# Designs tried in a protein design chat: VHH binders against Putative glutathione-dependent formaldehyde-activating enzyme. Part 3

Target 1, 157 residues: Putative glutathione-dependent formaldehyde-activating enzyme, of Halomonas elongata (e1vbt6)
Amino acid sequence: MLLEGSCHCGAVRFRVVSPHPYPFNRCYCSICRKTAGGGGYAINLSGDADTLVVHGAEHTSIYQAEIDGLTSPGERHFCSRCASALWVFDPRWPELVHPFASAIDSDLPRPPERVHLMLENKPDWVEIESREQDRCFAGYPDESIAEWHARLGLEEG

## First folded at step 4 (VHH)

Design g52 (from b08 with F104W M107F; framework vhh_6fv0_2)
Fold by ESMFold2-Fast, scan of step 4:
Structure g52 (fold): chain B 157 residues (1-157), chain A 120 residues (1-120)
Amino acid sequence: as target 1 above (157 residues)
Amino acid sequence: QVQLQESGGGLVQPGGSLRLSCAASGFTFGNYYMYWVRQAPEKGLEWVSTISAGGGSTYYKDSVKGRFTVSRDNAKNTLYLQMNSLKPEDAAQYYCAASPYRGWSEFDVRGQGTQVTVSS
């Protein structure tokens, strides 16, 4: 699926092809919450980095988190004008880019099951809106993004 | 409790081969995507290869395609990287990493690594 996205002010617009477009995961870790999580979590999608086309790239800035005193190689790209979080790119996995669902303008499909992860890092004021069919993990889940799509019959191509 | 132990590195001449192993424990190995990543001196961490939890899907960095083969034995909780036709640019510390989410930007698990040196 071709995904179209933008920042709030419109200075940055982008397109990327996603083989796994369901916004099913909710990550409650401090980096996701503080950089892209108005509701206490962030949702990352998968995209093919070779298909990423950006307009207004001169208005993007990169943030790299400091973890245990070291600078993470993961790059969180955001609009330097309005601060909208746009996508994550990690040069360790250069074929992949992870746009934030919050930056996508295309109509994303509604997931039949959600996965809540990194719950041990959730602050007490954040309430989990969990359905009976949803899955919850104190740390990392036991299933990849691609495996989740395959298990539920939602795999593209 | 998650532990990863890399082995199999060494010194090899250009054009030679090595087989790396990663012994995993402390988690349900067969449920996780596994990765090989490397770091050369004065360079950043580079992704090399990915293998799906069941082993049915494999992915490679362009520069190693056709030369490297990733595989896994879920019964033995072991990940492998067969490296053929090694080049000087392949010299690096090699690490295995586990993630349930393919392409997640951060991995909390990495071992001590195994050193690969390629020289005349």
Scores: ipSAE 0.013, ipTM 0.258, lowest interface PAE 8.0, mean pLDDT 79

Design g59 (from a02 with D31S D107E; framework vhh_7uia_1)
Fold by ESMFold2-Fast, scan of step 4:
Structure g59 (fold): chain B 157 residues (1-157), chain A 122 residues (1-122)
Amino acid sequence: as target 1 above (157 residues)
Amino acid sequence: QLQLVETGGGLVKPGGSLRLSCVVSGFTFSSYAMAWVRQAPGKELEWVSSISSSGRSTYYEDSVKGRFTISTDNAKNTLYLQMSSLKPEDTAVYYCARGPLYSYGSEAFDIWGQGTQVTVSS
């Protein structure tokens, strides 16, 4: 599925092909929450990095988080004009780019099951809207985004 | 048991070369992104280089780009850092670190080795 996204001010627009467009994972870590998580979590999608096309790229800036004194190689791309969080690119997985669902303008499909990850970092004021089918992890899940889609029969062409 | 063991450090003069090795055990080496990080005396940890789980993509801190080369040997479960044109500013304890298995956006390193000392001085 072709996903279209943009920042709030419209200076940055982008397109990316996602074979896995279900917005199913909610990340509660302090980095996702403070940069892209007004509701206490960020929703990270998965797209093919080779297909990413950006208009207004001169208005994007990169933030790299500091974790235990180490600068993360993960790149958080955002609009330098309006501060909209747009996507994460991590050179350790160069085939993938992770646009935030909040930056996507395309109609996203509804996930039948959600995954809640990094719950050890969740502040007390954030309530988890967990359903019977949802999965909760104190840290990282034991399956990939592609494996989640395959397990639920949701592979896209 | 998960274990990372760094070797290859030592004393070298400016302009010299060293090759660091990190032998990993207790996990499937080719399933993880791996990194080298360093800590100079009295300074914070500094990321140096990373390599993807496939070994195809490498990333470097700007100050070491063109001088250092990260690589893997899956048959030996070993991560390498080839260091050339060494400078006094490269003096640090060098640590091997494991990355997460799957990408979900931004990931932290969760396993560290014991470190190996590199000293660059005349």
Scores: ipSAE 0.252, ipTM 0.688, lowest interface PAE 2.2, mean pLDDT 84

Design g60 (from a02 with L101Y S103G; framework vhh_7uia_1)
Fold by ESMFold2-Fast, scan of step 4:
Structure g60 (fold): chain B 157 residues (1-157), chain A 122 residues (1-122)
Amino acid sequence: as target 1 above (157 residues)
Amino acid sequence: QLQLVETGGGLVKPGGSLRLSCVVSGFTFSDYAMAWVRQAPGKELEWVSSISSSGRSTYYEDSVKGRFTISTDNAKNTLYLQMSSLKPEDTAVYYCARGPYYGYGSDAFDIWGQGTQVTVSS
């Protein structure tokens, strides 16, 4: 599926092909929450990095988180004008780009099952809206975004 | 329980080689990306290498490309770092770490080993 996205001010617009367009995950780590998590979590989609086309790239800035004294090679791209979080690119996995569902303008499908991850890092004021079918993990889940889509028969392209 | 145990460090002369091993318990590599991270005396942590959960994609910091090789043995649940052409600048405590998780766009490492010392000197 072709996904179209943008920042709030419109200075940055982008398109990316996603074989995995369902917004199913909720990541509660401090990096995701503080950069893209108005509800206490961020939702990361998966896209094919070589299909990413950006207009207004001169208005993007990159933030690399510092974790336990290590500067993460993961690049969190955001609009330098309005601060909208746009996508994560990690050079360790150069085939993938992870746009945030909050930055997507395309109509995203409703996920039949959600996965809540990094729950050991959520603050107490954030309440998990977990349904019985949802999966919860203290750290990372036992499957990737691609594997979740494959397991539920939801892959596109 | 979830645990990472590193072995294989030691003293080696410049130009030598070492193989570090990290035995994991409580999870399998098919579910997680794994990494090697090092810390030289008086310096910050430095990412060295990562391997995807499938084992098919490997990544290296520029200073170690061509000299280090990361690999997994799923049957033994063990992560390896084969180090060759070692330089004094490679002297550090080497940690294996789980994460960041492949395909989620997360930066965080959630489990670390205790580390193994590698010293490269004449």
Scores: ipSAE 0.129, ipTM 0.483, lowest interface PAE 4.3, mean pLDDT 84

